# Ledger of designs, part 22: miniprotein binders against q56419

Target 1, 326 residues: q56419
Amino acid sequence: MEGRTLEEVQEEVFKRHGVLVPKKELEDLAKALEEAGLLLTEKVEARLKEEEEKLKRERPMRLAGLSYPEGEREARAFLEAFRASYPGEGEEARVLLMPHLEPSRVPEVYGAALAALEKTPPPERIYLVGVAHRPLKEKAAALPVPFQTPFGPALPDLPALQALDALLPFELFNTPLAFREEHSLELPLFFLKGRFPEARVLPLLVARRSPELGEALKVVLRDFPGLLVLAVDLSHVGPRFGDTPLTRTLAEEARRRDLGFLERLAEGEPEAALAFLGANPTRIDGVEVVASLLPLLRERKGKVLAHRLDLEAPTLSAVGAGTLVL

## First folded at step 3 (miniprotein)

Design w15
Fold by ESMFold2-Fast, scan of step 3:
Formats: C-alpha cells, sequence, structure tokens
Structure w15 (fold): chain B 326 residues (1-326), chain A 91 residues (1-91)
C-alpha cells in the first residue's frame, strides 16, 4: 500500500465537496508531489553530506547565546554564578556524574559539579560520555575533532581515541552527524572546558548498552589516565515523556528512583543501581551509559552532592538531575 | 517526539506566527494582519528538526473581518530554513 488509489481520492473529494476532479489532474498533482518529495530528499541528503564534511574539521557551538553566553568574559561570569548557586564544597572526582539538562533549570546541580571540579587536580584528558539523542550506526560513537566553546576549542585526545578505536569490535568514528546537535556533550563540555582549559577530550556517545566499550575504556584509562565524566539526566516523568501528569506522589517516586540509583552508584554497586530501576530502564537516560561502563564503576565509593527534580509546570512534566562524585 | 505546549505570548512563538501569516500572504496574495496566537505546540522530530502547530487569529485588512487559522511551521536545522507546511481555517 503506497497510498490511496486515484479512484478512491476522486470519490472522497466528490463526497465531501461535490466536485469531480479529473483523474489526469490528480495524476499531475501526484507526480508534482512525488517530484517535490524526491527533490526535498536529495536536498536533505546533500545538506547532510555538507554538514558531515564540515564535522571532519571541527564541531561548532550550537547552544551559544541560548544555553550559555557566546563571549568568553560573559561565559566566565556565567560559570561563577553557577558555582555560587551551590552553597557546599565539592570533593575530588575520579568519576563525575553530571547532568546535560538546560543549565538554567538546575543551577545548584551544575554548581555542585563545578565545586567538585575545583577540588579535582587538572586532568590531562576528560572522557566525556553522553547519551545519543540521534541514531548511531553502532552502539557508541566518538568524533575526533576540536569542539568549539567560548573558552576556545576543546582539543581531541587523538592517541587515546585511536587506542580505544583499536580495541572495539566496531568503528568508533561511525556517525559524525550525531554530534552536530548533541547537548549531552555540549553543555557539560562548556563547564569542563571553563574549569580545565588545557585538558584534551574524548567525546563519546552511547546509544545502546555496550559492555565492550566499558572493557575497552578500562584498558585505555590504564595507559591514558584521565577524568571520567558521565553526562546523564535522571528521571523523565509526565506527558512530555509519554507518562501521566505529574502529581506530588509521582514526583516523590521519581525523586526516590533518582536517589536510590545514585546512592547505589555511590556505594560502588552499579549492578544494584541498574536492578533498583527495575523493568523500565528508559525512564533514566543514563541507564545505557552506566550499563556500558560497569567495569569502571564497580567498587568506587563516593558521594551524591546534589539532586533536583525540575518541574515544567506548563506540561506537568519533570526531569531529574544530579551530581555524583566517585 | 512528543507535542509540548508553549506559551502563546512567548516572543519566539509570536515571531513564528508572524512568519506563517507573512508566508501565507506571499503565496496566496491575501492581505491578512496578524492579531494574536491562541495556542502553540512544538514537536521535536529526527535530526533536531522541529514542527510547530500554531492557532492564530488574523484580520483581513480590507474588510476588517477576523479568522482563526491553524498553521504548521517546519524548522529545518540542516538548511537553517523555516517552511510553512499548512495554513487552514479552523471551523
Amino acid sequence: as target 1 above (326 residues)
Amino acid sequence: GFWEELDPNDPRVQELAKFAVEEYNKKTGKNYEFVRVIRAERQEIEYGDTRYRLTIEVREKDTGKTYIFEAEVFEDWLRGEKKLESFREVS
């Protein structure tokens, strides 16, 4: 079934509007729509190819002027304001879990991450693991190019990326277009680059559970030590996410789910954290990241520094965000 | 993606509604004046593309008569292009 027959279309128009449209006119319209569709598809493909070629050189800022300031001076003031929003002190991180939610919605949570980075010695490299919001050709991907920020470009750690690629059963650099618009990398990177301007980055996206990624990363981290950052949001609840409207009870359940997950990670028990979430792992977008990185998270004890459930009142929906140091 | 309700008075929503009315006038030769947005919704699509559904009140400059239209505007990040996909009177 490629659509309705011309006779069916002709009959429906006649019934609704009392007009008999000649088949030739319907055929001409169908051909024009088909040609327009083919042209649109070709233009989209050409644009995707053009964007893919640009991504071989660098990854430009997409959210500058929207989620964070474009200018370096304004960006620095922005970081200071976020740090000031968190009243506590951080702790040194070897592994940092932080959100990728719009920063203005959870300033204290990003402030807690900044506090942890203040207590952390500058790493040579940051393994920045985000969540793919666009399809990947494989379970995970990386983009080995400079990522632009208001603080200058975050340079890729090419030797470490190459070592990782060599250990994986799939091509690591497999879906450059998935990085064109990816806030799970861009938003945390803004904060990380502001604090560690000299650190190189391994920008990694996880789409599906990849145990081979975690095993490979464990090997690579031994030879190329660095800070591991999991850029993940927590509970997604409410109609915006295909759920019922948020109530006090549902908000309390989401908060309990988030904290139970984070507390088990803080105990060095990532399998227990995953088991705690039960049968619906998609409610927390970090599940696939944690499941992929099990070898790096086991037996690492730490502390939850902040947690917030951010309410979107117009949609009666909420997203959880947290900062965890391991 | 899911449909998200937007504030009809949001400046971005107002700009999209004015764009829709201007595009419709351009394509049809009509002389409609934007009055207000009654309802606005957003849907995120594949590759960051976004579809907006706007319920807009317009006034015909020559007659002073008002009409309510539902407009769908497609925002294509790949081209940096906004496109009016539909503009239909609400009955």
Scores: ipSAE 0.000, ipTM 0.106, lowest interface PAE 21.6, mean pLDDT 84

Design w16
Fold by ESMFold2-Fast, scan of step 3:
Structure w16 (fold): chain B 326 residues (1-326), chain A 90 residues (1-90)
Amino acid sequence: as target 1 above (326 residues)
Amino acid sequence: GEWEELDPNDPEVQLLAWYAVLEYNEKTGKNYEFVRVIRAELQYVDGGFRYRLTIEVREKDTGKTYIFEAEVFLDPKTGEKKLESFREVS
């Protein structure tokens, strides 16, 4: 009964519905609601613990039937349609930056990523670095279990993950529940597994800037060479993200910031890319990933294959997405 | 230019095109089925967003297809959509 007595509730019901509800019935209802709330809290906690235990064995698909098809045949046709949406040819990637935004919103950007993967020799493993959308106990985390996809399970590279864990000043496998609903890994992984079905994966999340992660990854990549994938979106602008409604000027500024950031990365100047964003403040969710991986991005020249600012008309908001090959 | 090109397959564009066809049917008594967006453009105007959509529709009873150009105004203050024009272009 927040801020209302039972007598006041009784009066309101009588005035509104012409029914006098006995005070005891209102007391019994209030008690039942309080007890239901307590039981619901305990039930939610029990479910989370069960989900955490299941995540020690495998990571199930969460976005199948929503962001991509559940069936393998339909999923393959979906993948081919995305490739067809990009009219250009790709380039070989040693490092790939791709989005994790809903794929249907930026099909040509994902198509550009697929084009790059077509020109890339199949790697033994993929270092897939996404953005944590939930708090992590540490600056970064990994989940060393198979991730389900319509193309079969993406298997973890356990020796490489263990080597990485040994080099870090914190426990890498620190927040399993953060991986339960994480589209920054699931959506890129769908495309990567479709192209490289035999590659093992290191699914990594960055919550905060971790230079020690980049230094450790540089060491691990020498012994366990593979494809590095940064799964990051670019500008987040408009009311949905706490900003003013999108105007043409703000959209042009966002596009300029995204391209300026990506082009500096393409020149092998990741510190310059971060400085550019610092001088032109905006919400880019990839900044903590790039800042963590500086040792892997320096002096690598490449090419921006695609960029789009996706407009969300009902909310007057936009999210930037791009494909960069290094 | 004043008009900015958009991806015809953008879900928001698709939703606006579907709205335009539905609104046109309601106002005219026509029974057109939305098929696809061929081209989409956006104009930033003082009061909001104006979309110009080139839409393919199919007439349910005859199976004939037609191409229309629709202009839809989106009011950012209310979120309300208004079909301003819907014209056959060939």
Scores: ipSAE 0.000, ipTM 0.113, lowest interface PAE 21.5, mean pLDDT 84

Design w17
Fold by ESMFold2-Fast, scan of step 3:
Structure w17 (fold): chain B 326 residues (1-326), chain A 90 residues (1-90)
Amino acid sequence: as target 1 above (326 residues)
Amino acid sequence: GEWEELDPEDPDVWELALFAIYEYNEKTGKNYFFVLVIRAERQEVDGGTRYRLTIEVREKDTGKTYIFEAEVFEDPKTGEKKLESFREVS
């Protein structure tokens, strides 16, 4: 009924269906729809408030039984299967870049990340930096609560999170609802918690580049050493992402951009990696994370362990994924 | 009990300082951030441990620094902490 008068609605119904609906009935219907809309809005607001209150205590699993098994034993077997999908050995990581897309789409890439974690000494804490898929009130955010996993809760490193918050020009613990359904944290965390069950976590989301975050993290990491994890996907190409249907040329361009980006990061040249992408025409997810974390990535040399461009044939679209150790 | 000196660079001491600053900010609406611990002491009292910390803080929007003395009570059975006082040192 939006943009239409009751008289116009009455006339259209008569023209299409040959039925004259009394104006009073249309008025009563419009009132009922308006009242229902208000009640729906109130219900949505009440539900969001309830969810926000729950998030003050813990972050529950959302993808258990869908992207990974809910039970601990089954989850352990699942990790073993992913590790087995990667035929190589890992390298020790001080910084790990890994994907956050559906693991079953790129098992070898997650397997490479697991191989790297096997070679890495257990950290006291993990700085887990993901990409916000929902708007944040600020450029970045964190949620200082236990994140549930099949391997038990990943406990927050409250002292390190508070030290980080104190150094930032904005409230770090903003937008808790953005964490309710956030696969860029949940999916990597499943693998990280399975490998390092005792490590505490700083779950961080970046929505837009925040150089202040990188500068603050450099200070905090000096005082609270840990493993830095960039949970980012690479190229997003095809109609699902605003392009024409995936062609061989577009797929080759996406692979070239993914690998060029990762190899420059592996040389310890994150500014060169960003410059190589230019306007980011294949929409590499993670450019805002890398741009935020420049001080932590400079002069750290490493190795690209895996890369895949995963094709979604029904949508003629593709998403790139990679594992990089620094 | 008598006050015992602690290492102001001890991570456990820094955790207490961060707790104190967080609690004070929550209660007052202030936006102070941690710079360093100047001095730290502990005292055994009935029912737990009291910590006294001399903390340098910076105000987020102004960049101005302040020195505060914070007293934090910890229940050794539960690990629960309570900020008992947070006073600027003149």
Scores: ipSAE 0.000, ipTM 0.123, lowest interface PAE 19.9, mean pLDDT 85

Design w18
Fold by ESMFold2-Fast, scan of step 3:
Structure w18 (fold): chain B 326 residues (1-326), chain A 90 residues (1-90)
Amino acid sequence: as target 1 above (326 residues)
Amino acid sequence: GEWEELDPNDPLVQWLAKLAVYFYNKETGKNYEFVRVIRAERQEVDGGTRYRLTIEVREKDTGKTYIFEAEVFEDPKTGEEKIESYRLVS
């Protein structure tokens, strides 16, 4: 019906149904539909403005009762169960790479992250860098409000966030609504707050590579020392992600690509890790995060503690997850 | 070496200016907001590059603007920037 006149619509109805609808009635109907659409749009806009105003005060839990328990005691038991799922000891982390995939799908990987946090001295603050799953007005964003968790609110490090904002060529607090539903921050934060209840947080999202963010973070981290956490998933393969159905061979290739990427990061060679992905293409949500944080990852050696490629059999798809300490 | 004029809107110049404001605030306890670079110059010196930046800042509480000059030294081997001096011009 695109581009059709009222006269053409009237003629079509007459030809199909033998009814001549007066032009005035078609005009009135079109106006009523347009007005209904306008009212719906106004209601949507009003709701979004309400949500945005609420986000100026706090970020509520969205996945409590779904991905993790709502109650503090149940949340503690859940955390300990994940730790127990990883049989190894951790390593101290100055930088931690951990997933943001649904935790129940890769409990050993989250358990490895918990093991690393167990060996890490409690930081005053955590730089939590996730992946934007919704558009940002700028390359990166932060939300400077308390994030609710079952362990109490994770408080923002306002001085460190303001220092970061001052160094960036764009406004850091640019897209509050992007944080309303963001599992790449919420899921890692659950584990981080459970282990470091006194740590303040810088909740950061990356949408596109921002070398400016990495350079600014290098300066801010020197003045406001803390734990840097990259909350990223690895390979996304199969029909659910627009690829061909996963075979055993393709799954082994995805595991090899994930491990090759992580191992190059563990050698302190993040440019080599990115080049490896370019030569062996796969969808990794965290590539823009790693590309943004190059100054913080260079010459920092570490260890891959865990890796899993989680198979979703009904869709013949898979998502890679890993824990890396640097 | 001689002082060479730089584009005030060059990304490196903008970065160094914001870095200078950041360190000035840290050392003095003031809360100046970066506004713009008025003038930027560089000089090759033994052991690195020195930058001289004329920067407009705004005091957050009062909205008043000030101009200060900062000299930044960059060690090319380490990539580290060191603020050598600040001078309030107006």
Scores: ipSAE 0.000, ipTM 0.528, lowest interface PAE 10.4, mean pLDDT 86

Design w19
Fold by ESMFold2-Fast, scan of step 3:
Structure w19 (fold): chain B 326 residues (1-326), chain A 90 residues (1-90)
Amino acid sequence: as target 1 above (326 residues)
Amino acid sequence: GEWEELDPNDPEVQELAKYAVELYNKWTGKNYEFVRVIRAERQEVDGGTRYRLTIEVREKDTGKTYIFEAEVFEDPKTGEEVLTEFVIVS
């Protein structure tokens, strides 16, 4: 219909089906489609307003029964199984980098994160920084509501969130709907809440580089100490991500790129880590997060506990995942 | 979805098997000739269709025959066929 006159539509139907449809019937059909479109748009708008209103009170679980068990007992057993997947001991974390990829794909990497959390004293609050998979109105956003988990609600640290908001040149609570379907927060939060049930959370999303976020967080962390968690995945390679099919060489390059990035972060050299990635930083979804948080990562040494390149065989594609403690 | 048996002599299956052998030769520098499809299966998955083919090939230099299992993923958006596995099974 778009870009076609009613005469053109009538002629094409006649050519294909040997039927001449009167213009009046085509006009009536066009009006019916327009009315249906208006009703659908109104219904969608009403539903989005309803979802946004719900998000003013709480953020419900979306991946329960899919990526993790809904029941508390089953969720606890699930978490323990991931810890068992990593045979090593953890290291204490002041900053933890962990993935947000589907946990069942990289169980040993999540197990390494759990090992680090076991060695970490319970924080009063967790600064959980994920990657926005939907557009944000600003470079970053937060949602100041309880996030539901099988271990009970993860409560927001309202004083710390308000302190952060006051220091930023933009409205921090700017895109509630971006949090409705956001696995980069929900999946790490499952593990963090299971380990630190009493910790309050600052759920933060980064869409674009925000140096002002890093500077503000440096100030807020001084007054409101806590654990900083970067929930980021590493290399995205293969046809699913606009690349060539995964070969041994491409997989080795992705592994070297991931490990070179992580090892430079572990040396307290986040600018060198970003530079090391070179011409294609967008293939690592954590680039914008690391670039935003530079003041919090400089001169902080640590250790890479785990790394895996997870193969998605049907698409000859892979996603890198790692656990880094600083 | 479940694996669905396909007719090994279906023209579409035959062309897919020949494509898999050709692509494997390009990847490995091998020179296998397509002989026949022994078995073919299809599975609908999120994001596309997977095909599993049991293929007899002949090595040009030696005349030896091998049975391979090949897996091909078809992207419904582009129609592109991607060879994901090609392994000897006998």
Scores: ipSAE 0.000, ipTM 0.151, lowest interface PAE 12.2, mean pLDDT 84

Design w2
Fold by ESMFold2-Fast, scan of step 3:
Structure w2 (fold): chain B 326 residues (1-326), chain A 90 residues (1-90)
Amino acid sequence: as target 1 above (326 residues)
Amino acid sequence: GEWEELDPNDPRVQELAKFAVEEYNKKTGKNYEFVRVIYAWRQEVDGGTEYLLIIYVREKDTGKTYIFFALVFEDPKTGEKDLESFEEVS
């Protein structure tokens, strides 16, 4: 109830209901709204505390039945259909960049990621780095619990997570609630767990550029080798994202910017990739992920396997997605 | 035609946005109130002008606010407006 004047409340009620409320009744209404707000806040806080306690034990599926099938048999058929949507062969990945947007929008891009995973020897662990869509208490966070999937729980690599935590200047396990509804981890994990059911995971979220995370990860990867996965989407264009409507010319430009970014990463030049975006700005989520992981991406050459710009005709908007192996 | 950005506070843009909200309410039985235009564009097409509007609306009963995308077609020969699309921006 901060900063609201009785005059502002009176104006809003008049606009909403066409009635001018007397000052005494406005005061009574303001008190009632404040009391209701306090009760709602206490209930919300209690529910958040309960959810946080549940997240200390496991991370449940949120998108099962929506973005992927809940049953194991149906989930395997779904995964094979995505692989079949990509006609090419994969390449072995030491670092994999893949999307985290709704899989049904770009099945061939996820299919390319699956093709790369087919050529990749099963890793003992996967460093899965996504983008925080909720605020974090620190620049980055992890959740050291089993993540449920239709293929069984993805188990945390506790020794590797503890080694990482020890090297960071902040507490790594700082925001459990941020992991409750995080599609940048849940959607890639579905595909990764289906392909590598025995691999343990380090589920990591980046909210802001953290060079200390990249430095610590470089050290941890020497002692705990594994597959590094960057779960990032590319260009976001159009009115859905607060931009101009997508034209043929703007779509072509977005594709060029996405590919220019990916090709520079494929040449082992992540600073050049970031600088390229600065010259031709895009709304690429994951810029903070790439900026944090520079020490792991430099001088590592690879190949862009797929790129698509998903067109949402009703909103005249588009989201870019790609698969890159390094 | 190419999309041309318009001033969201232009009186004509405001009229188009109010038309879109009123037409959607009429067709769906919803009770949305127009609040303001966030973005507006126009494009000349065969047979008329197409307007794309990003509109801030309020639901009268609940006071909840939403952002909608609206496509409005205007026939220059008749002056008739048609609401082609009205969808919540997510």
Scores: ipSAE 0.006, ipTM 0.323, lowest interface PAE 8.9, mean pLDDT 85

Design w20
Fold by ESMFold2-Fast, scan of step 3:
Structure w20 (fold): chain B 326 residues (1-326), chain A 88 residues (1-88)
Amino acid sequence: as target 1 above (326 residues)
Amino acid sequence: GEWEELDPNDPRVQELAKLAVEYYNKFTGKNYEFVRVIRAERQEVDGGTRYELTIEVREKDTGKTYIFEAEVFEDPKTGEEVEFEEIS
């Protein structure tokens, strides 16, 4: 009834059904709907507070049974199937760029990441940098708790997280609820934990460019060396992302954009990679992560192992995914 | 940013509510049909727009209706992310 008068509703019902609904019944209905809304607000607040309290202890799996198997045995077989989907060999990574798109859509790209992890000595810790899909209180955030996986909990590197927090001009542990449902961390973590079961993690989210994060991380990595992982997707094209329906020409343009971006990162030229995307708004969520981590990416040469533009036929849209080792 | 009340019958609100139901079906394996929006709010935040929607849905197999709360975060770079909570 919002946006409509009781009299207008009464008149429409009479015209369609020949019945005059008493004004009192319409008022009672409107009141019941408003009371339901008030109850919803209270339940929402209570549930958010409960979830926030749970996140002080651990981060539970959200995508188990959906994006990956819940059981450890099935999860191991699933991970090995992804590795088998990539026919190439990996390269050792000091920095790994990998996607966070639904893995089943780009199995060869995740397989390339797994190949790189096979060639990489087990790190003591992983700096896992994802993209915030919910607003953060600050430009970046971390959650210093165990993250559950089918391979056991990925334990936080508390000393390294505290060292990072101490160097930042803002509170690092600022938005716990942003981590409740964050696939840009959960999906890469499934693969990383499966390959490096003993590694501790620094789960980091970037919402906007934070050069202070990159500067602080460069300092922390000196005292707490580890694998840096950028969990980012590439081009987002088509109507689902506010663009025109995907054509073969637009798909080839997206592939060239993605590869040009990745190849410039592989040359150790992250500013050139950002400039290559141009002045036009890009639908690449990795821009904010790369822009934040410039000090860690400059002068690191590497190799693009895989790239795919995944088509969503029903929406005539596509998302790019790639694996880059530096 | 400040929360702004939106007309539940606004075309954009209707579009987002239908998207939210589609996402819920995808993640739960349920077959819910969008019925209507009861309440809608918007908040401008860093990195995008946050919507809070109260949505009535119908289960196609049983004809039963349920009320859901959906939070839709719209990032102009990546599209929409949705969270659902069944309350009835």
Scores: ipSAE 0.000, ipTM 0.127, lowest interface PAE 21.9, mean pLDDT 81

Design w21
Fold by ESMFold2-Fast, scan of step 3:
Structure w21 (fold): chain B 326 residues (1-326), chain A 90 residues (1-90)
Amino acid sequence: as target 1 above (326 residues)
Amino acid sequence: GTWVILDPNDPEVQYLAEFAVEEYNKKTGKNYEFVRVIRAELQWVDGGTRYRLTIEVREKDTGKTYIFEAEVFEDPKTGEKKLESFREVS
């Protein structure tokens, strides 16, 4: 292909479209292009542009029928079952930390989030901050389109998103393809839309620490008040995540790490929460989210409503999940 | 997300590959026989685990061998498996 390596093609596509294309997909495309007489980069770019254009109109459900029911009635029953799994009454939230892990694995944690939402006055908008699982061109990104849910589309808050974009030193709407398959937004959104059907959403992804995002959000929240939601999983331990096999001791350490982190956030001390993680800050999903949102988390006291370390015995791995209200 | 490499000779991997070949035959009317797994990978996705298997198959009527890449989705709640794709790669 004109002397280009597949790695060079992958890098070019990432720089131009913010998508890391698997090498195998590039190999398959190269084979197809030899038969069609087209260049690999041209075919890949055309396909990615087509997908990107579709995302300019709406973001379809990807996990319906898998992580939650597709039909509205079934989705409502599913939501109520999760609420019932948590025996507490919840507390009002101005800031809610909730997981984005597969809900069926930690039903009482999502139930605690639902309990908090029941005690919270309906917000006009929700600032939903998730973790980028795909590369972003910038430290953070947003997608200003309706996100489909079984409860109807979650509509974007265009004025608030535009106000946020204007305050940032980078283009906020920079990597639409990163939102095509993003569970850290889709799974919390299912629960949020079920409880607050009229709320508009700012769907935000953080890839790397962006203090500019936190400072800008503090300004935007003054003019466009709403509920701030951090969609964050906690400890990731075991071979599935490039770590040693889980033992009772390592599981206890992960639980202590999760709870120590959440408790410091509950005291309004997010810098202390980050410092508490010590030499292994990356073991907790959402460290970059918390680090970006420091101005919004300082001096807000709250309560940890639920925590669970979900164990995967076959892989000797575990993921922590928690619900925190501030 | 990144793919995690698995032992192609793992019994669970072998079972998934046989499942994929059988499912493909049922849906297409093809008569492929499972021979071996060349490569196996898994990816954690919300709602389940996606397996990518590089499988050698033999066409029973002709004896010819082919290499296919199969993607199988497994729901961890139920253990239910779904063949998502099955395509020749050589």
Scores: ipSAE 0.000, ipTM 0.120, lowest interface PAE 19.9, mean pLDDT 83

Design w22
Fold by ESMFold2-Fast, scan of step 3:
Structure w22 (fold): chain B 326 residues (1-326), chain A 90 residues (1-90)
Amino acid sequence: as target 1 above (326 residues)
Amino acid sequence: GEWEELDPNDPRVQELAKFAVEEYNKLTGYEYEFVRVIRAERQEVDGGTRYRLTIEVREVDGYWEYIFEAEVFEDPKTGEKKLESFRFVS
């Protein structure tokens, strides 16, 4: 009984039922609950081990039928509808920054990414770098298994993943369970697999700044060339994110912060992009990814194709999303 | 129509949230237990009502809690429900 002493529990039972429960009996119950906790821990560990073993074979779709259609035909029509929502033409990408928030909220931003992919020669492999929404054992991780999509499985590039692992000072395949439910990989992958069905994938998560990841990726990309995709969202503002209610002024500040960040990346100045964010860089989930990948972003000029601040009026909150080609 | 705040502890809201979690488990193979509704809103649309629910769930026999945002469409005359989205928040 949360917040009650054993004596208070004893007194209440006596008043209501006329029975005096010995303190020793209540102590025995408390000990039994503590012992049950140890058994529950063992059961939880066993279940986690089972889930981890399943992830050694494949990563199933978690958001099919919810964030995107489950069937291939419907998924294809869905993808083409997003492309149609962006009236512009794309630019060829060697590095693509795209969002990972719910696609239906910013269809024109995903449409811009699709436009860029149309102008990009089909890559042999995609380095898909997302943001860990669960703790990782190390600063970054990868899962070297097929990821299911409505367009068929996105197959891992095992030679490139092994080359990357060999260059890192930590085990790359360190937290399989973090990939069990990870929308920052699953949602961009839907669009990437739809456009490049033959491309192999390196599904990577960044939890904290890892300069060693960026240095290793620079080496691996030279030997295993491919498309680098940073799947990151921009400003997170409002009460839903532990902030004050959104005002017109705060929304304008968020837009200015997002665009200033993206434009500096487009000039090939990622350190300046990070510095521009000033005192609040941690509320842009892409900060740790950009900080990790500095060697891959320096001196690459490009173009911001789209930006939107997705406003959620009932919560007075917003999330920024953008598409950048380098 | 515009989104309208609802009492998270309303029995109808609780029923919709439990439906959403059950449907998500069926679609994905997860075993999440419904814990509580943090926030609930409704919007009148053609043919029915759309509910947006911020739901806390727990892994069965686990210690981890997750927050999802679900959208459920309901025909208010028949009570027929459809899970339209179920997205991870934190």
Scores: ipSAE 0.000, ipTM 0.165, lowest interface PAE 18.0, mean pLDDT 84

